# VHH binders against Uncharacterized protein C29G2.6, part 24

Target 1, 179 residues: Uncharacterized protein C29G2.6, of Caenorhabditis elegans (o16887)
Amino acid sequence: NKQCRDLLQCSIQKKCVNLPVLSKLVDGKNISAEMYDDIDKYTDYGCIFTTGCQDECNDCPLCLTSKLQIVDILSGEKSSAECPTLMDCALKCVAESNQDIFQINKCLRQDCAFHCFDGSCPKCSGFITRVFNQMCAAGNFRQKIKGYSGPCYEMFHEIVRAKFADRFEKNGKTRGHSG
Short names: E, the ipSAE of ESMFold2; O, the ipSAE of OpenDDE; V2, 0.75 times the mean of E and O plus 0.25 times the DockQ between their complexes.

## First folded at step 14 (VHH; framework vhh_7b2m_4)

Design Ih (from Gg with S52T; at its last look DockQ between E and O 0.79; V2 from the best seeds 0.00; counts 0 for: pae E 7.4 > 2)
Fold by ESMFold2, look of step 14:
Structure Ih (fold): chain B 179 residues (1-179), chain A 119 residues (1-119)
Amino acid sequence: as target 1 above (179 residues)
Amino acid sequence: EVQLVESGGGLVQAGGSLRLSCAASGFTFDDYTVGWYRQAPGKQRVVVAAITTGGSTVYSNSVKGRFTISRDNAKNTVYLQMNSLKPEDTAVYYCARGYSSPWYEFDYWGQGTQVTVSS
């Protein structure tokens, strides 16, 4: 919708997504787990939620919901019942990291990010996919990524599958129910 | 090529203050998270502070409330104001360039500047 489109445009304009660097990193590359890691590393959700695009985020319901869940995680609270698998994992990261933000972020990336895409949190996967679609369009990723010819949202689903293939195989999940 | 040059280290009494500076070159400074990590003798490097492209700051628990990171994009410079210094802050401090977020990982760092806090 228009409210979330303004947020996504802001994220590019305020450089919350480091599109110049990311465009170079994907150019001529095949879809891979490394590509997921690069996209994740060069997207500043703190910028999207607060320092760069706070007004736009508050106006976009998906963004506001995601921001409020992060506030719960950082405060050590479980005030919302949304996405319980992801939230439980994230709260464990906070507890195990002695509230050191650098260790929390590393734990979230390594242990919990899968739960955004395993079908248990459609709101998380939906929001992240929309952020990717904006960077994919603005950065012409369809013309830059080797061996891929489909739409941006399918490209992101393939990138997620490449990153989490081992986790999907351990869970025995049927392919394609969520991306 | 990427260069990061730290300055401002030295000897200081416990409770004192120092301001570290880091001059950056060889990359588009405002496109990157920048920060500081430190390494005490015989210990692993730890991140102490970072400041994102959007100006958001984060700190490790050991320095929160005592250290302040800032950046001046016009001068390609990042600063670390260190107040209420303790002997356990003694380390080599490295200025570093990193990813935009949220992972606060660094891919380039300087040669470091020694900070020594006497008891």
Scores: ipSAE 0.029, ipTM 0.505, lowest interface PAE 7.4, mean pLDDT 82
Fold by OpenDDE, look of step 14:
Structure Ih (fold): chain B 179 residues (1-179), chain A 119 residues (1-119)
Amino acid sequence: as target 1 above (179 residues)
Amino acid sequence: EVQLVESGGGLVQAGGSLRLSCAASGFTFDDYTVGWYRQAPGKQRVVVAAITTGGSTVYSNSVKGRFTISRDNAKNTVYLQMNSLKPEDTAVYYCARGYSSPWYEFDYWGQGTQVTVSS
């Protein structure tokens, strides 16, 4: 929708998403786990949710939901039955990190991120997919990624699968996604 | 060549203030998260503060409320304002180049500047 497009435009403009660097990093590359890491490294969700694009995020339903979840996580509160696996993982991160934000964030992205995509949290996967789709379109990733000719949302699916291949196999989870 | 050059360290009494500066060169400064980490004698190097390309800031619990990180992209410089310094803040402070949230990983750092806080 328009509101979420506005969010992504804002995120690029405010450098919440470093599209120029990402565009260079993916150019001529095959889809890989490293590509996921690069995307994650150059996406500042804190900026998206607050400092850079707070208003735009509030107007985007998926963003707002994600933002509120993060706020709950950081407060150590499990507020909803949505995405219980992801929330449990996040709360564990908070509990084990001595409330250090660097450790919490690392744990969330390294240990809990998989639960965004394992089908247990459609809102999370949907939001992140949408963010990527906009990056993909704005950065012309379809023309840059080597050996790929599909749409942006499928591209992201493959990137996620590459990143979490071992986790999907181990847990027997199938990637769930919402457009 | 990527270069980070720290300055502003020194000896200060407890309760005092210092302002560290880091001049960056050899890369597009505004494309990267920058931050500070410190290493006390006999201890591991730990992240102190970071500021992303989008301007978001993050601090370790030990310095929150006392330290402030900022950046000037026009000058390719990152700053660390340190107030209410404590003896336990004594360390070599390193400027670092890194990635955006949430990793706060760093791939380059300077030679460091010594900060000593006396009781």
Scores: ipSAE 0.093, ipTM 0.525, lowest interface PAE 3.9, mean pLDDT 85
ESMFold2 (binder alone), look of step 14: mean pLDDT 83; pTM 0.834

## First folded at step 15 (VHH; framework vhh_7b2m_4)

Design s10 (from Ff with A50T V58Y)
Fold by ESMFold2-Fast, scan of step 15:
Structure s10 (fold): chain B 179 residues (1-179), chain A 119 residues (1-119)
Amino acid sequence: as target 1 above (179 residues)
Amino acid sequence: EVQLVESGGGLVQAGGSLRLSCAASGFTFDDYTVGWYRQAPGKQRVVVATISSGGSTYYSNSVKGRFTISRDNAKNTVYLQMNSLKPEDTAVYYCARGYSSPWYEFDYWGQGTQVTVSS
């Protein structure tokens, strides 16, 4: 689908992915499963969905549907018995971010994710899976790396592959022919 | 490369105070949530307090009102001020850097510093 290919091109051109940092991160190495978390932290999903590529996202059914579902989930959330500390944190992210999905996503990752490890939210993985599944695909990045694929994972993987294709082939190349 | 180094642990009497420090290097400290965890002998490692890049804090119910977490971005250091210490606070205290993915646990941990509270 051309519209979704245009979204990928926009994401690269508008620097929704920090290519200079990613280039340094993978320099001299094959891209491994463990590197995807580090690569992901230099991906600006808000830029992809809103500030950089809003028109391209709106024209790509996958992106538009995911964006609207994320906004609905985050904007409609209230304190709940399931994960009250995490939910209160998430609501603060929504309130502080002026409905900017980039700021909301960054706030959730940096300020709220730790509540999954404090024992206050035993169902945290379920809550986060729901949010990410609505955004990008079924499952998380570990599940996708283990052979579970989804549209958002495919888009992200193709951005990385398009820019670092040679880093997926092997760890060495003929370096005697610099020109 | 990425390194977290704890200091400030020791032996203290019940009702006393200690200040723990964690010096971070090898990454852009300002961009990460950092936290303090503890592990008592034979028990699971549990969260004590966390502080986000923006300064938002979380405290476990067992330390709320007694402990204060803070950060100094200019010094790449996170602190834990521990007041009104109790024997049950005896543990090895660990500093940790938060993962950017909410699906994963902390990606880097310090070596730990022992805190012993006598009765």
Scores: ipSAE 0.000, ipTM 0.162, lowest interface PAE 12.7, mean pLDDT 68

Design s11 (from Ff with A50V V58Y)
Fold by ESMFold2-Fast, scan of step 15:
Structure s11 (fold): chain B 179 residues (1-179), chain A 119 residues (1-119)
Amino acid sequence: as target 1 above (179 residues)
Amino acid sequence: EVQLVESGGGLVQAGGSLRLSCAASGFTFDDYTVGWYRQAPGKQRVVVAVISSGGSTYYSNSVKGRFTISRDNAKNTVYLQMNSLKPEDTAVYYCARGYSSPWYEFDYWGQGTQVTVSS
C-alpha cells in the first residue's frame, strides 16, 4: 500500500525509529515476542503520530486507527472506551510516564494488556489486536509478521494468555488446586 | 461474513445537506474504528472522517466544520452528516472498517454511495 509505505519512509527519515539499533537487534531474524519490547523502546510513536509524520499517518488507515485508539486512552474519557479497568491502568501509565507516548506504549503493553484477555473487558481484546496488527501492516519492523498465519495477534495473545494462565496456576495452587 | 452497506447518497444543490448511513454486519461493530472515505472519478480514495471505538473523531481539512461523523453501536451503524455541500464534495462515498485482524480480510469496504453536488 503506497500510503503506508510513505509512513514507513517518513518514520525512517524523521528518525522516529532508531533504525541502526533495531537493525542490529533484528539482523535478519523473525520478530519474536521478546523483541516487541525492544522495538517499542526504539520507536517514537509520538513522532510517528504527531510531530514527525502526522500527514503520512493520517493517510495510512492502519496508522490513523492506531493513533485514534491511543487518543481515546489519553483523553481520560473512561466511558468512551467502555473498559474502566483498562482505562484506570492506562491513565496510571500516562500519569507515571510524564506524557511520553513511548513510555505510555511500553507501560500499556507490559502492565495493561493483561486486562484485555482476563474477561473483564471483552471489547478491549479487539483494541490490542488492532494496534499490533496495524503496526505490523504499516511497515514498522513488525511488517515481517503477516496476516492470517498470524504471529502479530496469535503470538501476543498466546503470551498474554500464558502469563495469565501462569498467574492463575500459581493462585490456584496456593488455594489448593494442582494447576 | 463482514458487510458494510451505505445509503443516503443522491443529487443535491450546493449549500444543501445529506446524511449518509452505513449499516454493518458480520463482526463485533463496537470494537472497530469505522470511517468514511470518498473517491472522485480518476482520483485516489481519500479519508473524509473516522470515528474510533471510543468515540474519538478525525476529519480531513476539506470537510472540518461542515461534516459530522457519529456512530450508534446499538444499531451497528455509522453516520456522516454533510452540511454546506460544495461541488468539490462530488464523489462516491465509501464506508470502511479500520480493523486489521488475521481472521478477517483487511480493508473491508462497502459498495459505495454516489453523492453529486450541483451548482
Scores: ipSAE 0.005, ipTM 0.409, lowest interface PAE 10.6, mean pLDDT 65

Design s12 (from Ff with A50G V58Y)
Fold by ESMFold2-Fast, scan of step 15:
Structure s12 (fold): chain B 179 residues (1-179), chain A 119 residues (1-119)
Amino acid sequence: as target 1 above (179 residues)
Amino acid sequence: EVQLVESGGGLVQAGGSLRLSCAASGFTFDDYTVGWYRQAPGKQRVVVAGISSGGSTYYSNSVKGRFTISRDNAKNTVYLQMNSLKPEDTAVYYCARGYSSPWYEFDYWGQGTQVTVSS
């Protein structure tokens, strides 16, 4: 497709993808599950989705669908039209945080929360919480605890507690959620 | 309960400086991102600067290099140092509390403080 060819050219020109390294990894071979981590490592999704090649991605149906799927995971269908500027910011946070849930949370709270007060999203109460919960529920992030059952935000609380146990024991309370 | 109180606004000549202060009470100040917003006559309220609980800062392109945001956690206060003021900086400046965690979020604003920059 012409549109997706333009995306490929942009990705090469802007160095969103380390093409020589990826070509050597996959040339003449079937892509294995172990190779997906290498492909992701050499792909700058922020460069593709939000900077560098944003227009080319929006014009490529496969790229646009992937971007919209991430938006849907983050916000749900109902809320994406309500807060488009906040949503673009949240997508950038997800794309540029390499599936690190702590970096995503930091980016959302630090860089995107300001859009709630900028007049671009007059009603965003609960929006960032909803976005984070839907993203977490997708189960595609490296910090997910296997076998955990319960609300996604409770799982995140347990992961944060485990990672920062010493700091939270000294600086505040990390409450468990009791039913 | 939760309160944000701005001070330090006034009338200044172009090229002058002002320091705004925002005194916070009724919440655990250290855990929250706080920011400054402004609203010029007949325009929407826009973000000016923000500072996270960890000290990371954000500035809008219109003020980058001229304004500096800082916080004093011991005094529960956030500051906006405004240098090289321009007539286009004339607005009511508001202090606001941002979101701190995915399951604890509130939108609180101060009453605002008027800044007027004469040409």
Scores: ipSAE 0.000, ipTM 0.232, lowest interface PAE 11.4, mean pLDDT 67

Design s66
Fold by ESMFold2-Fast, scan of step 15:
Structure s66 (fold): chain B 179 residues (1-179), chain A 120 residues (1-120)
Amino acid sequence: as target 1 above (179 residues)
Amino acid sequence: EVQLVESGGGLVQAGGSLRLSCAASGFTFDDYTVGWYRQAPGKQRVVVAAISSGGSTVYSNSVKGRFTISRDNAKNTVYLQMNSLKPEDTAVYYCARGYSSPSWYEFDYWGQGTQVTVSS
């Protein structure tokens, strides 16, 4: 059974991982947090989990449970069953944005946020808040946003404000923060 | 005191169905991920499916579309519905409790297993 070796082979062949860059970064004896962040920049998680290596990932326990953990982070642990359409959309945003939270936010705002307001997901406010809170707790998602120093839930504010800009302007007291 | 007990295994003809149960005790069931693994004679133990505390599910490629994992938190039980069984599904099936690590789930407690035999 070559389950996780097959995933590694697939990741190399499909160029989900830039090995020449990685080999240059890890030459030497020191492995710092900055080096892990650099390694992540050269790893396409969407490619590994879905577009390139889905079958190999599904048969590797580490990769399969990584997918489950990402779903849990995105769902806030209890919301994937409550909002399946929004969850599928959010997973696509994560897969296509390689954990770049600015690109994830843009994707969520353009392609997913309308599901919160079309009646398909009445619990969307809590769901999105949990997603951003879990991403903040994960630390590594936040570290990929250069220059961002605001609260994690502020990204949720921006999504809601962009969707209902006119209403927030007219209703001056409308909060984006969950009380 | 953590205990996982599998049941529902048996002998079935190819194309048949079985439903496995995993009864959990000794921990806060609702807070944990639970996985199903299987081990065929002479082979390594491999992952089959997993279900998170929130109800999210994942499946290995070999069982996707044929098996369904579900949980009943009121009964502290995880189920594996196995449809369209093949001789290649013959194995001892184990349930396991998972805990979160930084990049994946690790499994720390395992049941004793239940034998599934699929005849052609």
Scores: ipSAE 0.437, ipTM 0.827, lowest interface PAE 1.8, mean pLDDT 70

Design s67
Fold by ESMFold2-Fast, scan of step 15:
Structure s67 (fold): chain B 179 residues (1-179), chain A 120 residues (1-120)
Amino acid sequence: as target 1 above (179 residues)
Amino acid sequence: EVQLVESGGGLVQAGGSLRLSCAASGFTFDDYTVGWYRQAPGKQRVVVAAISSGGSTVYSNSVKGRFTISRDNAKNTVYLQMNSLKPEDTAVYYCARGYSSPGWYEFDYWGQGTQVTVSS
């Protein structure tokens, strides 16, 4: 309930998430693959994990687990047929950064990001969403929604809930669940 | 209504400098990545530079060391400082609003563009 409050506060203060937009996707709705795409559009994961809230993330078990799972997924991934140049670049970033997620993110943003724009990976968004969904589906959580459970789901759900905690507590009713 | 308005384009000689501005309105500017793209006649639109809500920057290899992107959140404006301009930099330059992080996802709103012409 309270484990990741500092991360949530940091994410809000550093503008890593666009909470007004995200609240419409979570409040009273089921989370689908399409909704995860929309959530990703309004969430700066680099900000949460590295540039904005690195220390707060490291202190939050859900966030730390998410960081480590991203590194593990990237480290274990073979060249993708869908985005092979991007994937090869990403794997090189992992190998050369001693698996430090801050260095990996810096490498990805400076050396790999343009593969999404140079025509070599038109499906860049879809590829990243699938990697995110695989990470978020990992784990044995009771709140499993169409395979979207685990640290990533719990983390973003808590960010949205914390922003609107006063509203939910005042009304005595809980929203933002699968239904 | 989301709007992005570019300005600062013009004709300049090779080796010269220009500063482009992108004035944003109709959204919470501080929360978004903003990028610069360019399109030369008969070619596809390509990314030049992008800056995240947190101030992180990304540049294409063709402009690294010559162009600098920056933002002024108080003025809802993004700038592209272009130095050591080359004839190959001739293009229409567009400002675009991004979401999430630069390079990972799409840009959803675009400005009208501003013409930059670099003479030899």
Scores: ipSAE 0.005, ipTM 0.203, lowest interface PAE 9.9, mean pLDDT 68

Design s68
Fold by ESMFold2-Fast, scan of step 15:
Structure s68 (fold): chain B 179 residues (1-179), chain A 120 residues (1-120)
Amino acid sequence: as target 1 above (179 residues)
Amino acid sequence: EVQLVESGGGLVQAGGSLRLSCAASGFTFDDYTVGWYRQAPGKQRVVVAAISSGGSTVYSNSVKGRFTISRDNAKNTVYLQMNSLKPEDTAVYYCARGYSGSPWYEFDYWGQGTQVTVSS
């Protein structure tokens, strides 16, 4: 079998791909070489790394190198300089997880994601924001605030606000009209 | 001119070890990802490991825990330390230069390969 076929199957089961488009491409038993070149165009790698397709990823060159690119971006010296608090947290996750991207994403979700939204990283890269948004989209974020229905990045901001409510108390009493 | 040259292959008994080297020239080595691939007789070429310019590493499932990739920027060389070798590791091993794509790395230059044979 082709190296990325098992990854594709796992991604379909976990809903990490644009399923309507990919279903039409893989409908049938003969998968052409050109379809393999296009698999990555329809794949959400953040979802894959979060939802349990990690073993299949390690045997697919496209996924394994995407994993390396994500780790390199998060641990890169240049990226660290742009968002020091977020990057220090991310590097700790990388160091403590033996570069297992599944564990890195769990750590990022629990300990680091809110740094992008709490004002400590005003120039947080679009890629880092995208990774966090993909984790939210995968539905694996356990600390979702009840009743929140807004965009993922806004949800993280509300979580930070709720967790650090004492810091906002300075401006949070019944200011304005008593009505 | 970009060149990648593999060395260190040979015949080894199952359970043994080998260290492969990939010597690079003709480009700014420190700025590039380098990967190791292998191709067994009658099979497709598969990824083994890769190392980024920053030193981050990834491994395929079949070699994780047994193989270690490393780089020496002063020598423009990448190494693949292969431990606990199995007959299934028998293949021609290739190194390749990678560049950043979205969302993956692409490999544009390849070495000629070095043969590894693991006997039982």
Scores: ipSAE 0.166, ipTM 0.658, lowest interface PAE 4.8, mean pLDDT 66

Design s69
Fold by ESMFold2-Fast, scan of step 15:
Structure s69 (fold): chain B 179 residues (1-179), chain A 120 residues (1-120)
Amino acid sequence: as target 1 above (179 residues)
Amino acid sequence: EVQLVESGGGLVQAGGSLRLSCAASGFTFDDYTVGWYRQAPGKQRVVVAAISSGGSTVYSNSVKGRFTISRDNAKNTVYLQMNSLKPEDTAVYYCARGYSTSPWYEFDYWGQGTQVTVSS
């Protein structure tokens, strides 16, 4: 898909992704499950979804669906205008939910009731990036423990897979944890 | 069997409006992201808009501010309201099923499409 390739190029240009992992891909080597974990660990998903590559993400179906899942988690009270007040609450939800994305979502919606996703609050730019990164990290951590892949994990791994399909293992056993 | 059926396409003058509908059956509609794609003659199929099971929406750069996607879970139907239509919007429009809460990565089922023609 050209649109998803454009997203990958944008992610590199805007430095949303870790270059060492990408170097392994361009070397023509097959990607192991451990390399997938490294990609997610050093990927700034907030940069991909909002601050760096929003337009490219919206044109890539894989990124679009992953972004929607994250937006559903963060869809609190739309009338909220106090990003600094909500930041502490959201970080507490992440810390206290043992990195479980579903528990984080429940905490955010029931306890914090916020909406700062679209960058409408200038002070929320860093907060949005941190929340996305923590949610993605939580998904990847849960994947290793419980087989939960998470939306951020699935999005980036499939973009990489589509871009370098001929370099992936055909047996399907080294592509990470996908439930 | 999963089925998606589009309707509402037609001929319209530039600056006009159309509303497309997509009737879904054969799966738990409420659990899935649904999207609209389009394909112009001689071009690849591109995403237009998507709506999640929770009602969150995203739009491609070319339609942002002009198109609105919505869903009615009681009717298993997705809508695409197209305003301020341009000749560049001329294409066959497809409805597609995306991910559920289970990990699926792309749109996997497609409708037959409905033709939209915007004349200058």
Scores: ipSAE 0.179, ipTM 0.630, lowest interface PAE 4.2, mean pLDDT 66

Design s70
Fold by ESMFold2-Fast, scan of step 15:
Structure s70 (fold): chain B 179 residues (1-179), chain A 120 residues (1-120)
Amino acid sequence: as target 1 above (179 residues)
Amino acid sequence: EVQLVESGGGLVQAGGSLRLSCAASGFTFDDYTVGWYRQAPGKQRVVVAAISSGGSTVYSNSVKGRFTISRDNAKNTVYLQMNSLKPEDTAVYYCARGYSSPWGYEFDYWGQGTQVTVSS
């Protein structure tokens, strides 16, 4: 993919991908299912999002749409009863915790610790499971949310930002605004 | 038959605005991600923005803060509001239907495109 060269270059410089992954990305217009598994296994997505390669992601269709898929899953719009998303769970914790930040934190730690991505959810396998394991493992989410940093927090923050902006814009008061 | 039809393109001066529409038919619109791409003469087709069935949005760096993608599921239509247009935004704009893949969304059906020309 010509459009993804800057992301690939950044990923190489930041050591987020290995040589076999690089070779397949350079050579391939048609990536087979086996190649996707191989690329997924040897790509550090947390590295890409934290080392300053996130901006290059936005101009690479493959990376940008992966980001959209992650946001969509976390937003709960397509969540199943068998695999609730982080956002649905987090909103439940906020609603049920009587505005107590300690109880919200306890709820997030115990109920929203990515149980569906810890081998207990067969439908939560593949690319999304790997991304969450690298970026949003329970420990990373809980540690980083307090400090307002880290890959899982950045994803969570982007989701809140995107959904907040969308709801705000639907109120119509700033629709004539030019950026 | 899956069909996507773009409209709303035209000639506009730098700093102006245009709103593109993409009318979809032949599939369950509400279940699909829709993306906007653009292609300038002699250049590769590049992504502009995408919106999921749930309304989540992503934008390329060149359009962040200037363009807004939205959808109206009742009308089977996706919109691209383009503000603060620059000559560099001159391109044919395409909408495309996205489907979930292991690596994100891939696009299978494309519209015919609508020309946007931004003069200095």
Scores: ipSAE 0.534, ipTM 0.861, lowest interface PAE 1.2, mean pLDDT 70

Design s71
Fold by ESMFold2-Fast, scan of step 15:
Order: sequence, then structure tokens, then C-alpha cells
Structure s71 (fold): chain B 179 residues (1-179), chain A 120 residues (1-120)
Amino acid sequence: as target 1 above (179 residues)
Amino acid sequence: EVQLVESGGGLVQAGGSLRLSCAASGFTFDDYTVGWYRQAPGKQRVVVAAISSGGSTVYSNSVKGRFTISRDNAKNTVYLQMNSLKPEDTAVYYCARGYSSPWSYEFDYWGQGTQVTVSS
């Protein structure tokens, strides 16, 4: 646990994260749901994983295996075989994000998540469900869909479905007459 | 049902080498990430290395360049080749099965451990 504290200290010192957000954490003050919406925007994951804090990350289990998970998605032939559509999406995220690990991670979760719901990547669904539940707990999506009355997890599913409606199975068939 | 069994530990002189093995059973081995951890007397358990189902590898800073993790899916076994051993590598070494979590891999099943002692 102290090793992950060293990572936090490094992230502050190297300015890999927004100091005002970290100041709230250090001061023991509450972080609002609106601040949670912004936390990813002000976090440089490339800085944390490689250019700023690589040594501290490599000694923090959560950070080290986070790097492994991202690398496995992006480079694995087996990952491609298990989840070919997700892998195609991930490669597009890499190509269009100028090698910014933060943008790659954001793209993977916001633009590739629907592949876990369309049956093309069955093993992905547990990971995405946990991400959605964690973000719901943090308040991210509740703030954006004020007034939604269903379970928080279903909000993410509906957002993904609406964004990629053309990729989901459609109800019924077009009713024509004899043709 | 899920079992992980370590072997290959022992006493070795500084500068020497050891190869640890972890034999897995009770799950589809090739679908899972596997990690090696170690725990020195009076210290917390720390990560050493991990290998994904796709073959990607990561290493803690203290062992990078000296240790190599590998897997043999046909034998349901993961290996840790330890070279240039130092007294500070003395610890009980554990292998563990990893599963995907929102931010990382987490480990749910652990072996009993194998003792590695490096004399000066």
C-alpha cells in the first residue's frame, strides 16, 4: 500500500493529475459528482504509466496490472481472436488518439463498450459492467442523466445502445405486403 | 477445485539462479492472467511479475532485467526464471490467478508458496 502512496506522490510532483482535484483529496474534503466528471479530463495516464512515474507505477500492483490490461487489449493476437470487433475498435482508438494513453482509455470505454453488448465479445461484459457500476457509484453518469428512474447500470447500456443503434439487433421485420 | 502449486524454491548463493514453476488445475488456464508475488519476513506481499493470456508481460522495478516470466499453456504451467539473485530476493514466492477488474487485474486464487533463500 505504501508503494501506491509513492505513485500518488509522484503523480502530484510530476503534475500527471490536476492539482486542485488532488488538493481536495489531500485536504479530506468531499469531491462532488461534477468533479468526478472532470477527473479523467485532468489525468495524464501516459505520464503516470511511462514518462513521469514509471518506476512508482511498476511497484504499485494496481498500476502495474492496469498497464498490463491496456497492453493486452491493444497487442494480443489471442485478444483479437476472442474479441475481434473490440480489438478493431481498440486499434482505431490508438490510431486516432496520438498515442495519449488517457485518450486511448477514454476511447476504449466510451466508443468500444458497445461491442460487449452486441455479443461480439462475451468475456468483455463483466469488465464493462464493473466499470459502469464504479462510475455510477462515483456519480459520473447520474449527473448527466438527471431524472432517469431506472438502475444506474442500465443508463450506461441505454447510452451505448442509442449511440450505436445501427449495430444492435432490431425488433421485428419490416412489414411489407407480398414481397 | 481451482489449485495452484508452486515448486522450484530452495537455497542459492548470491549471483545464482532458480526457476520456479506453478502448476494450475481446475480452470481454463490459457484464458487467465497469472502473477507472481513475494513476501519477505515482516513485510507485506508485493507483486513481482505478471503474464496475460495473450502473452504480454510486466515486471516490478526491483526485478526488471533479472527475472523472466513465461507460460506453457499445453502444461498449464507458469514459470519464473530468476537470475542474478540477491539476498533481498529472499522471500516466499506465490503464484496467483488474475481476473479483469475495472482498472486492472485482481487476483483471487493463490498457491501455498515456495521458499527462496539467497545467501550472501
Scores: ipSAE 0.386, ipTM 0.815, lowest interface PAE 2.4, mean pLDDT 70

Design s72
Fold by ESMFold2-Fast, scan of step 15:
Structure s72 (fold): chain B 179 residues (1-179), chain A 118 residues (1-118)
Amino acid sequence: as target 1 above (179 residues)
Amino acid sequence: EVQLVESGGGLVQAGGSLRLSCAASGFTFDDYTVGWYRQAPGKQRVVVAAISSGGSTVYSNSVKGRFTISRDNAKNTVYLQMNSLKPEDTAVYYCARGYSPWYEFDYWGQGTQVTVSS
């Protein structure tokens, strides 16, 4: 968790997470499956992984896991690889989503996932399944939030907890730590 | 069956360089992500760098611009080129296999000691 503290702080300060909306959703309630679905709607994964908090993400193992798997899918398979149909679909998602990782994830899940399961690329199905299980999914139509233990689910859980339990993190007062 | 063996550690002065190697056996190396981790005395093991089966790389902020991870699938080996070494880089360095080196690693090497003097 300490390794991911800077990521939480960055996500709040860069407004990768819409805290006013999230506060309204969690205020006076216990965290439910429906609330986690709504949290995903107000989280900018592109901001967390790339434009806002890239350095903090790279130092957080949970975030690195999610980012590395996405990058590997998009970069590891090339058009000349054994999975050209999946790769062409993934590259179209990248092109159409203006490099927004959130929109890329949504596009991959909605338009590309079946290429791993239709027999055109049987070797990628396990990898795609792991990515989908661990990704901070745009929407949640493939994952049941209840019981999801992937890095993004745990990270959002920590962000919500930090918002309400640790006010000093929100104010960027993490300086002077020496153990 | 599955083995990861690190080598290349040693004693070096600040500003120097070392290249670590991790030789893998007992599994289809090309299909797996491999990462480098380090553990200083009395500290928790932390991630340094990882390279995916597809060749994508990630680095922790403490080593970005100084360390380079690479792999040679023909030799079943992953490398960590360490440049501009600092005393705070002193640690035992481990390589690990997994689908997610930081979250779901399933095998570790025995480690190789790196000591950087000032």
Scores: ipSAE 0.000, ipTM 0.235, lowest interface PAE 12.7, mean pLDDT 65

